# VHH binders against Octanoyl-[GcvH]:protein N-octanoyltransferase (lipL), part 22

Target 1, 288 residues: Octanoyl-[GcvH]:protein N-octanoyltransferase (lipL), of Kyrpidia tusciae (d5wvb5)
Amino acid sequence: MKQVEWDDTLWSRWPTWRLVVEEQPGTIEEKIARDQAMGRRVAAGGPPTFRLWVNDPCLVVSRRDIVQGLRRGGDPPREVDGLPIRVRSSGGTAVPHGPGVLQFSLVVPRMDRVGMEEVYRTLCRPVEAVLGQRGWRAEFGRVAGSFCDGAHNLVVNGRKIAGTSQSWKGGLAVPGSRNRGYILAHGTLWVRVDPEQAADWLNDFYEQTIGERPIRARASTSLHLLPGGEGVDVRQVIAETANVLESAMGPQVKLERVRALTDEEISWGREGASETDPRRVAYGVDRP
Below, E stands for the ipSAE of ESMFold2; O stands for the ipSAE of OpenDDE; V2 stands for 0.75 times the mean of E and O plus 0.25 times the DockQ between their complexes.

## First folded at step 14 (VHH; framework vhh_nb_b201)

Design m3 (from l1 with S53E; at its last look DockQ between E and O 0.49; V2 from the best seeds 0.46)
Fold by ESMFold2, look of step 14:
Structure m3 (fold): chain B 288 residues (1-288), chain A 119 residues (1-119)
Amino acid sequence: as target 1 above (288 residues)
Amino acid sequence: QVQLQESGGGLVQAGGSLRLSCAASGFTFSDYDMGWYRQAPGKEREFVAYIYEGGSTRYADSVKGRFTISRDNAKNTVYLQMNSLKPEDTAVYYCATEYETEKVYFDYWGQGTQVTVSS
């Protein structure tokens, strides 16, 4: 039995993890809201969960992106260049979703002695391992002008290939409070993305919201553009990531692989889908 | 430790006024946005009012023109002045802060204060 090799992550913290290799259908907004649905289950005692999924084409932005646009006095856009805009619960900036983009999500219980750096390592280690098997060394790093830039993006050869962010929900701020709820971390890996086209989409969004075009196409890359990556696709990366996790988990950690969330989680995702609407995030209701 | 404590709730008659306060500590208050939310029995928690760190405000449609959010950064306190109260304003009112650092989004919530508006 292969031992868990990732001592600086949370993978050995719990005896059971759920791995979701998602095949469940849903709308763009339902698929986004399923991360929060997983969070709700984990906060209620369900196992920590890692989800591999793909969305239909859209741009996903943060609450901060919406707030910055509101400070300029305009309504948040609902679409750009024919792509719907939806809001995620985690931090960071705009990222594309679509058939060439792998979404990977991690949900664990919100706990006192867990740091954001540990969570980023836990989220990214399976992807780092898959990239390493292909000869690509990914590291955390900033790349100025890249999508969703920050210190914990994945970078290969000086160019960003994945953006990451987190959402820590359910913190009670009262005398004697203990943080409760869940931690969600999410990554967006560019497997088969045209960086020039993606930069145009992202810049069109930021032009409409903050009046700037901050994204440089050359700051990012995609796996299919790396040496040896010409034939890679998202289905292949998903399978490899699932296999890496199954192989890496030792006898002390059991990985329950499934293809769908529970019926209850799917229902919660439908309930929460409207919260991804930029106008509802901005104003509490959808506005024309 | 982030701490949020609401006060000022109670029973008021329709058409009356009430002022809620939320005392905050454990973070640099002036750097962060603050919000008021409410939850009536059997309903989802809903947005009421928001005040940005720079002082700009926004409101849910149901309270525009009746409620005013404000902040006093020297006292680390956010307020909700509620005028022309209606029975449908009956709810537990929560103060919340949310912030982002290193692309990590956090939320923190108070325990709430009950507002009851009699018809």
Scores: ipSAE 0.389, ipTM 0.699, lowest interface PAE 2.0, mean pLDDT 85
Fold by OpenDDE, look of step 14:
Structure m3 (fold): chain B 288 residues (1-288), chain A 119 residues (1-119)
Amino acid sequence: as target 1 above (288 residues)
Amino acid sequence: QVQLQESGGGLVQAGGSLRLSCAASGFTFSDYDMGWYRQAPGKEREFVAYIYEGGSTRYADSVKGRFTISRDNAKNTVYLQMNSLKPEDTAVYYCATEYETEKVYFDYWGQGTQVTVSS
């Protein structure tokens, strides 16, 4: 019988996974809130979930980004060059969203013996596989000057092509726990992004918040800039990612593909704390 | 093992005062921001006050001028002085901290302390 080949990931840990493929755009607030909603569902006992989605143009910043600005006495902007700014719950720094950026999210129960490294591997393996199929080997690595830099960037030929982050919420998701939690991992793959433009937007944000322009355009690349990728779009990559996931799963792992969260699930993501919270200057932060 | 433990809650009359404490352990307290939040019955948890590692503070509009957040790094404790209390301040008050490593964001919460303000 066919088995999941990704032995260093969490994909074989649970017998059932949910794959959410959101091909249609939604509001920025709803899209971000859906990750939170997925987290709540998983914490409540739902199957671990992988989500593919796309967002309208915006800058998505971390709570860290906001707090750093506030510490310096500044008031973080609500927009940059007409792009709305929203706050995510995961770590790292600002990332640009738009029609040329594939978003991919992973939610698993917060369990013992689950490491952040393993979560990153789980999150990125499908995307790595897709890149591999296209003839490109992506590896984890830091890229100085790249957006949301960290050890778990996907790097192709020395340039960052995807950024990643995580958020660990609540307690252990074990029976009897009164504070069942979840792990949310998020990635962004640049499919059709202009690195120069993206760098400008990000640098404008950081100049306004911390007085610096730390982003280097050349630190990142986009799939359409790679040889053989000139005609690629996000829709194609979504389809390829879904296909590689389905192909990678063995009979012992059920992958339930859906187009969207339920209305009830979506409604969970709209709940939040006061906007006066320094961590919630912009919309999209996790519920306290 | 990060731990937060709130204390100081109780019953107080409108116009009265309370001082909440949050004892922290399991991390380098002085290096992290601390926050107070509250949740009233049937309502969402809301932000109350925040104190940065550097000592700067931020408050919700609803408590500004009445509440004061402070910290004692030597005691690993964050405080919330609540003056001119109102019935609408009735809630469970929570202490929280957050930190990040390797782009993984962690938040921790205490169990909360009940504050009841009578009319």
Scores: ipSAE 0.499, ipTM 0.807, lowest interface PAE 0.5, mean pLDDT 88
ESMFold2 (binder alone), look of step 14: mean pLDDT 84; pTM 0.853

Design m4 (from l1 with Y99W; at its last fold request DockQ between E and O 0.37; V2 from the best seeds 0.48)
Fold by OpenDDE, fold request of step 17:
Order: structure tokens, then sequence, then C-alpha cells
Structure m4 (fold): chain B 288 residues (1-288), chain A 119 residues (1-119)
């Protein structure tokens, strides 16, 4: 009997997963907040979830980015170069969203014997597989000067092609727990992104907030810039990712594919949308 | 395990003062920023004050000039000195910290301490 293809991941830990290939429209804020919404669902006993989604153009920054700017006495900007700035819950630094960027999110119950690296592997394995099918080997690694740099970037030929981060919320998701929690992992894959443009947006943000321009355009790449990827679009990559996931799962793991989160999760996303506002993150309700 | 424990809350008259404490454990206290938040009944939790690891402070506009956040790294404690208290300051006050490693974000909150300001 075929087993789960990825032995070093959490995919085989639960017999049922939800695969969300998101078609539900929403504001940039709602779409960002939906990650927390599905976290809430999972913490409450919902199935672990893998979400594929795309956002409208915006710069998504971390709380770390907000705090860093605040330390220098400036108010966090709500936009840069005409791009709205919104805040995500996961760690790391600023990442661009847009039609050429595939967002992929993972939520699992917060359980014991789960490591950060294992979560990153679980998150990235589908994307790695897709890249592999296209003839490119992606590996984890740091890339100095890249956006949201860390040890768990996906790197192809020395350039970052995907960034990743996590957020751990609440306590162990054990029956009877009063503080059931979840692990959220988020990744961005550059499918059709201009690295120079992205770098400019990011650098303009950092120049405004901390007086630096740390991003190097050459540190990152995009799938459309790779040999054989010239005609690629996000829709194709989404389909390929869904397919590779379905293929990788053994008969013991069921993937329930849906086109949207539940109505309740969507509602929670709407409720959480305001939490993505940089000013609200910085000051709460005191300075919305 | 990271733990935050607030204390010092109570009932005070308008114009009075109160000093809150938050005892922290389970992490290198001196390396992390600390914050105070509050939540009144039926309202959203709101930012009150923040003290960075470097010692700089930030305050909500509503408490500027009245509240002072400070920290004692030797005691792993953050304080909130609240002067000129107003009834609208009535809330549960929470101590919080944030931690990040390998782009994994963690937030930690205390259980809160009740502050009630009577007119």
Amino acid sequence: as target 1 above (288 residues)
Amino acid sequence: QVQLQESGGGLVQAGGSLRLSCAASGFTFSDYDMGWYRQAPGKEREFVAYIYSGGSTRYADSVKGRFTISRDNAKNTVYLQMNSLKPEDTAVYYCATEWETEKVYFDYWGQGTQVTVSS
C-alpha cells in the first residue's frame, strides 16, 4: 500500500486534511486574517488545513516590522508607493503580496513533539515537489538581502524563491484543554514577480521606517524567470500544488478539497480584518 | 515555559494612583520588550504602554503624562505606575511580551489584574 510520500512531514499525522484552494473573494485584510480564522477552527477541533490563496497588491509586514519602526519614533505607515501596508501574525519581515505571488498557509493543532523545522518542511514540501516537477531543486537556506530572510527560505540556484514564517498560538490542543491552540505556517512563492520592483517597495518601506534599504533584488528570483518557467502563472502553480498534494497522500490520508473556508471562518476573517491595520497593531484602539 | 503574572490591581478613587507589577519568567527578560494592555467590559483590548529592551518607552495617547512604564531587569519585572486615574481607566490590565525565533512568532500574556477607578 502506498504511503505518504513525505516521511519527514506532519502529513501522515492526521488521517484527514482540508485543502482550501481559495476562490472566495475578500479584501486584502480579510484574506490575511483568514489564516487566523482557520487557526481558530483547527484549535476548536477542525481538521488540519492547507490553504492556497492569492492576495491583491499590498505589502504585508510583521509585528516585528511595526515595532522596529516604533522604536525610532515614527508612526507605522499604512501605505507605501501606493501599496497598502497590512500586518500578519507570523514572524519574519515584510513580504509583497500580489497576483504573481502564491500564498500557501498551513494550520495544525498545537501538539507536543512538533518542531518548527518539521512544520516548515510540512509547509514547503508541496511547493518543493512542484518545483521539482518543473526541473528545479529547491532547498532550505538563508539568502542575505532577501525579503523575510531565514533558515527556511526555499532557494533555487542560490536565489530565494519562497519565504516562510510561523505563528504559534495558545496551548496544546488536547481534549479538555481550556486554551487549545494551533500552529500557523505561512509561505509565499514568487511565481511572476519582478524582483527589482519588489525590492523597491520593500526598501521604500524600510527606508521610511528605519532609514535603511536592506533588500537586494538579486537575492530573490521568480518562477517565471527560471528556465522553462517563462509562461507560468499562479493559477497553474495552484493546480499543480493541489495535484501534487493529492498524489503524495497515501490512502490513509484523506484530502478534502474545498473552494473556500467555512462561512464561520470567513466571518471570523472579517472580524479580524482590523487587526491587520498597522496603526491598530501599534496602538490598539487608542490610535486606529 | 514563559510565564507572566500581574499584580497590584485594585479599587482606587478618581485622581488616585496605583502601581501594577508583572513578574516574568521562562525567558531572558532583559532581551525582550514588554507591554501593558487593558480591556474594559464590552470593549476591545487596547494598548497602554510599551517598554523596549533598550529602555525606550511608548504610551497610548490616553495615558500619556499619567502612566509610566518601567522595568527592573534584575527582578524580571515590568511596572506600570498609574497616576491621576480616571473612571475610564477601569479595566483588566494585562502584561504581555512577544518572542520570535526562526521567524516563528510567539505572544505571551498574563492573566490580568483588575483595576477599578471609582468616581
Scores: ipSAE 0.529, ipTM 0.872, lowest interface PAE 0.5, mean pLDDT 91
Fold by ESMFold2, look of step 14:
Structure m4 (fold): chain B 288 residues (1-288), chain A 119 residues (1-119)
Amino acid sequence: as target 1 above (288 residues)
Amino acid sequence: QVQLQESGGGLVQAGGSLRLSCAASGFTFSDYDMGWYRQAPGKEREFVAYIYSGGSTRYADSVKGRFTISRDNAKNTVYLQMNSLKPEDTAVYYCATEWETEKVYFDYWGQGTQVTVSS
């Protein structure tokens, strides 16, 4: 099993980082909006941040998912099979949230010399390391029919285990600018998920929006279904990821491990929660 | 390198008109939606107007009937015609675009142009 490399990531780019192992309560939409709240703090000069968190059950979709449904003439659904639908700021397609699903988020300052591949590697390397310690080799790759498919999802034994996406916000597009704003990257790791149930939820959403059922249950897997994974749960993976990061960062990078976002960020998350509403995204005055 | 440059701001009397322009480069302009936003001192940035690549438009309620967004794809330029200006329209006006590739959402913003409406 190869030792995970960190030299092609952004982890050494800044002298200080914040690691949030989140324990703060919140509604589904507040927890989603906290990623943007972290972005707001980083854009204002706060340290780059990595957040480990879990949401209550919902489906999280992109703005593109909403727009594509509108182009076909359908109103965006707010719920599928009793599962609330919420909109994230990053790209890609629908993913499930819930107690068996680990959310991991990265926020760094937005700079024009940073590429999306480097950001994906930075986001995923801590998770790759934890999976590697358990004997599971994760690679970037596509798996046709998997949720949120793309070249930068994590794949184990030919099946998708995590979906990833990014949101690059507040970039100044002027001659010679060094961009201001933040980059948010977000991953959804299936730790204890029933792939058949998840495929049903995702397909019910796409059937209602684009009239298709594109998700194949066997294209994805969950850590608890891998050889040796039966007893794995999300809290164990969170703790291991935090420890791997602390160990990997050495003396050259100050890593502040905390259990909570700042009170200001929590307040901003509450303020931003309404932006996750599919009908607000589709019909509101705020960025069509 | 995506570049957006606003121009046409300035001081104008209440009831007057002003036309803002946003010159774009570094992407296939005709394929992308464009928007105008504004920010007054001490306030959050707010939506003003949006024009889809196909030409349809949307407006904030506060500017409907007074402002018109348009685009000229041959000149890679989006415009905001602002009529019947009020002092509360005073703000820095920004043009912006958004797009997505490989599951990465991007927004890009111009530096902004100041519009000041005197009583």
Scores: ipSAE 0.525, ipTM 0.764, lowest interface PAE 1.3, mean pLDDT 87
ESMFold2 (binder alone), look of step 14: mean pLDDT 84; pTM 0.856
OpenDDE, look of step 14: ipSAE 0.487; ipTM 0.841
ESMFold2, fold request of step 17: ipSAE 0.478, 0.423, 0.520; ipTM 0.749, 0.735, 0.770
ESMFold2 (binder alone), fold request of step 17: mean pLDDT 83, 84, 83; pTM 0.846, 0.849, 0.849
OpenDDE, fold request of step 17: ipSAE 0.454, 0.439; ipTM 0.809, 0.796

## First folded at step 15 (VHH; framework vhh_nb_b201)

Design q1 (from m4 with E98Y; at its last look DockQ between E and O 0.57; V2 from the best seeds 0.48)
Fold by ESMFold2, look of step 15:
Structure q1 (fold): chain B 288 residues (1-288), chain A 119 residues (1-119)
Amino acid sequence: as target 1 above (288 residues)
Amino acid sequence: QVQLQESGGGLVQAGGSLRLSCAASGFTFSDYDMGWYRQAPGKEREFVAYIYSGGSTRYADSVKGRFTISRDNAKNTVYLQMNSLKPEDTAVYYCATYWETEKVYFDYWGQGTQVTVSS
């Protein structure tokens, strides 16, 4: 069994973490907004949190994606080929959500002396470990033409398998915070995704916004397309990730595993859901 | 080390004027958009005005025609000129900016300055 080093992550920084294996229902936009709701709780003193979740089919884009489209004129699209478009708070570019796509989110208190690299390592290490248990070596890397490209993609055999991004939110901008704010990191892992279909969705979005089709289907892959991956599904990966975290943390770090966010967080997610609307983001300028 | 410091708040009679300043340091000011936001007692924080790095501006409907955002890149300062003030403009006013690199979105806020408009 391959062993993944955890000493260069934030996992040992706190004695208690919350692991959310989400089973709560919600609309597409509510589920997206729950990441910020977790951030609000952590900023107010709640434990650092790792969330494993799945959304209904949609395309999630960044504010930069929307602003770039506005430079060409016209309203931002609200859907492509029947697939709703929603905006997330983190950086990067468009990613798909859906039943074959695992979302994994990390929220920790915002700190002055931690770097974005350490946060990306912390976010991705559980997934790297699960992939390693299956004999798949994932590394950070760029893959030209892939979705949400950057230096911190997870790459297997030269093809992107997961995209990642972060949002560092200041304390004054976060209601109820008793800390400097929160750091949110989010990853999108392709477990059972057709790369040709995903490239079509992503390119249809970019064609409508910037007039280009930059995504190459062969730049990305999906776990079910890897050798030995035929039978893998998202629920299996969730269970494996939860197990690897429990094993890796041992007795020194307590993982409180739950199936749901608190009632307060669910309410905050509901109230924040409208902020994911592309037109509200385009015309509201509701960021600092 | 990004720092934003607001000044220029105070008490003013309805119909009066006030000019807020926000001094910025720790980043290349001219490259970044700047914004003003406010939070009144018992209300959520709301957008007031925004100025892009290139100089174009946007305003909330509630202040359009009365408030003017501007920037002086030589002084690393953004301003909010507030004219025809109303009691409902009473709030703490914050300047803010953001920055994005390597798929990481950061926000930064000042400490705020109180504006009180008497009837």
Scores: ipSAE 0.460, ipTM 0.764, lowest interface PAE 1.8, mean pLDDT 86
Fold by OpenDDE, look of step 15:
Structure q1 (fold): chain B 288 residues (1-288), chain A 119 residues (1-119)
Amino acid sequence: as target 1 above (288 residues)
Amino acid sequence: QVQLQESGGGLVQAGGSLRLSCAASGFTFSDYDMGWYRQAPGKEREFVAYIYSGGSTRYADSVKGRFTISRDNAKNTVYLQMNSLKPEDTAVYYCATYWETEKVYFDYWGQGTQVTVSS
């Protein structure tokens, strides 16, 4: 019997998965907060979820970025060069969002037997497959000077094309737990991004917060800059990713594809939208 | 294994004081930031206070001037002195810490301690 193609991932760990190919509109804040909403659902017993989504132009930073800025004094910036700054719940550092950036998120129950490495593999395998189909082998690796650098970047020809991070929230998601938690993994794939522009935005943010300009434009690439990718757009990549996932799943895994989160999750996203404000993250929920 | 255990909660009259403690184990306490959070029934968990490994502190506006977070590294304990308590402060209070590796935030939480402020 054919099994799930990616045996080094968590895809076979649960018999049912939700695939959200998001078509639901929303503000930049709502869309960011929807990852947390999915987390809440999964922690409550909902199926593990993979989300494909796109945000309007903004700079999305982590709690780490906010804390680092605060340690140096001053209020966290709310924008750079007219680009809104908002905070995500996953780890890592600053990443640009926009129409040329594919966001891919993974939420699974927080379990002791789930490893960080497995989560990254699970998150990235679909994107790796898509890149592979286009003739490019992506590998995990660090790229000095790249945005949100870490060991689990997707790297093509020595340049970062996707960044990744995780957040483990709450306690173990086991029956009877009063603090059921989840693991959120988030990735960004540059499909049509100008590395120079992105670097400038990121460096402006870091200059304001930590007094440095650490990002190198050449450290990253975009799919449209690769040979054969000149005409690619995010919608195509979304479709390809969804198809790869569906094809990779074995008979034991049910992949429920939806076009939107539930109304309740959307509502939770709206409620959580205010938490993406850097000032609220810095000073508390009552900080305007 | 990281463990956090809160204590010191209870019932208090408005205007009264409580001191919460959180005993930590399973990690090098002095190297990590510690925080207090609270959750009232039907509400989301909210930030209360934070103390960095270096000793600097951060407070929610709603508790500034009333609450004080401190730490004793020798005892692996973080404290929350709560003065001038209000009914709005009624919640389960949680001690938490986080650390990051490989761009992964790991949250660790205690079981919480109930604080009830009566009018």
Scores: ipSAE 0.440, ipTM 0.795, lowest interface PAE 0.7, mean pLDDT 90
ESMFold2 (binder alone), look of step 15: mean pLDDT 86; pTM 0.870

Design q2 (from m4 with E98L; at its last look DockQ between E and O 0.49; V2 from the best seeds 0.00; counts 0 for: pae E 2.2 > 2)
Fold by ESMFold2, look of step 15:
Structure q2 (fold): chain B 288 residues (1-288), chain A 119 residues (1-119)
Amino acid sequence: as target 1 above (288 residues)
Amino acid sequence: QVQLQESGGGLVQAGGSLRLSCAASGFTFSDYDMGWYRQAPGKEREFVAYIYSGGSTRYADSVKGRFTISRDNAKNTVYLQMNSLKPEDTAVYYCATLWETEKVYFDYWGQGTQVTVSS
């Protein structure tokens, strides 16, 4: 595939973007909380940011996943099958994190007259381009029984490859901000994941919370299982994504590639790490 | 454009009462949950009360029995009746709503109204 069109995205909306190819160490919960830390900086006037990162093994769920379990009358689980469970700020359902799973995050200033569709296109276009370079056509789509299902997941050959979600935060929800806040979008791409094992983890979580096993292993796939993907790994996909963005942005958009968030953002991530705890989310309710 | 505007704050003596209002526009008010939150100087923002679109309510432990959230769908307004006020209730009070659709969480917040409780 020769080229991917970028004009229907937000990439040209600002003259400067920050691309974070994260090499900074951190705990599972600190790395999750860094998405909100980036949001706090963008809401305060920092540049829009795209972050490529990998976490240690865990299951990351939404607040809705925890609340559904509470309505069934159980304590929220803190782990399943030895995997820690942590809560993210965006919507959707449970996804695995780990060395074979690429996390990609987008943060832009919150603004009127931008829809969630444009944000999803902006988040996913770099990944679509990388998949296209390898001969794989990704489309938005729903696949029943897949992880984190919805109309804006990435699908290749009828099987889900990435789950996506968003969080639109208002200005006064972020202390010290004078603008209208930020939009966070987040994607989880399966690069080297065993779909049977992932389905077991996800279903074990849902069994403990809602008493169901809704995930079908065959509804999802992983890049390494696609034709020609046998040798692909997360580091290759990260490098390719960074290169695609640098090539695509053109002279009018400055893409500042860094390996680390600012010291202040790292500090905010440490402060926010405890908010990812399922028990704190369940019992210390910030919102009903 | 969703807009939330709080009013009714002010200075009140301990033991007194105050009623906050939040006027909403830019959406079908009766379909959405509404909430009140507060932030005291030097403290984190905290949950106060929530009213679901169907009318059921939820309260923070610190305000149960003293505060009542209600809504008037004809006026697109949510209220917080605050009785038996204490100095520790002093804060900026915010009206908020949280929406979820298609795996997107949206929050919308008002600009806040100051409540000061003196003795």
Scores: ipSAE 0.413, ipTM 0.728, lowest interface PAE 2.2, mean pLDDT 85
Fold by OpenDDE, look of step 15:
Structure q2 (fold): chain B 288 residues (1-288), chain A 119 residues (1-119)
Amino acid sequence: as target 1 above (288 residues)
Amino acid sequence: QVQLQESGGGLVQAGGSLRLSCAASGFTFSDYDMGWYRQAPGKEREFVAYIYSGGSTRYADSVKGRFTISRDNAKNTVYLQMNSLKPEDTAVYYCATLWETEKVYFDYWGQGTQVTVSS
């Protein structure tokens, strides 16, 4: 594979990166919370990190989703149709997780000369490359009716295939700072997802919380629905993503590939697992 | 540019009261949620109270019934009334807002105000 230069990304900004191709098991809550754990590590001086991971079936919603529900009254739901609902720390709205969905997360130090556009580009370039290798050009764009819609969806043939969001936490990550911060960017790529089923789950959630069913199944697609992708699975896409990253890095960038976060980060993930509870997010307490 | 400035901190006896203020500028205050957080020495920053743009509130269990968060949109100020203070409440208290655009959560923080509760 030829080396690809990504000049519009942050990949060359730091000489060392960590690539986590996650094989460490965990609960849906732990796996979600591990993104914040990476943030804590990076804020403490750890290397910027790119994480590839997969979660068990659940709906992952933002604080915004919880707040919107609360404003209409009623408790935030903990599940829809038996699917657990958990809260992530990044922006946007609800996204489905599951064995057919690739999660890709990016954590970098919060710096004053870093823009959200640059972060989104950094996050998505590897996935774009993988899609490109498979014969599909993915571009940023809004798709009305799609899940977690925004300007930085990855769109193939007018249909959303990946959603993205960010969270900027803490202050600038500079020496002497009392509140060193980080930028977390998260993406979700549909590899083997049924858009109809996903839409139903999401719409059930939105109907329950805000009284609407805004999601259109046709607004999104999945890699297995694209020509040439019929037999694709998430493991293949993970491998391809790791390979394209390794190939894309120049001699100035060291990419340290690991199969798990550190024990300390795993522990932090466990500690943060309770923060994914929508009731806790809503009320500050653990409610059954 | 977003600015948050806390005030009202100080030394108080256990069982006493303090009222913190946070003056906000650089954004449409009434449209955004505001929160108070605190950090004690050697501990992580923790959530204390939150007030949504709509006026509803949320509290940490440790401060429920003792602390009250409120806001005055005309003054672009959020308040934290702290009653029945305990030594465990000793910390630097921070005002924060969560702003969102393009599916990006941005947090902004004040410099903090020291609250010390003596036994």
Scores: ipSAE 0.429, ipTM 0.785, lowest interface PAE 0.8, mean pLDDT 91
ESMFold2 (binder alone), look of step 15: mean pLDDT 84; pTM 0.856

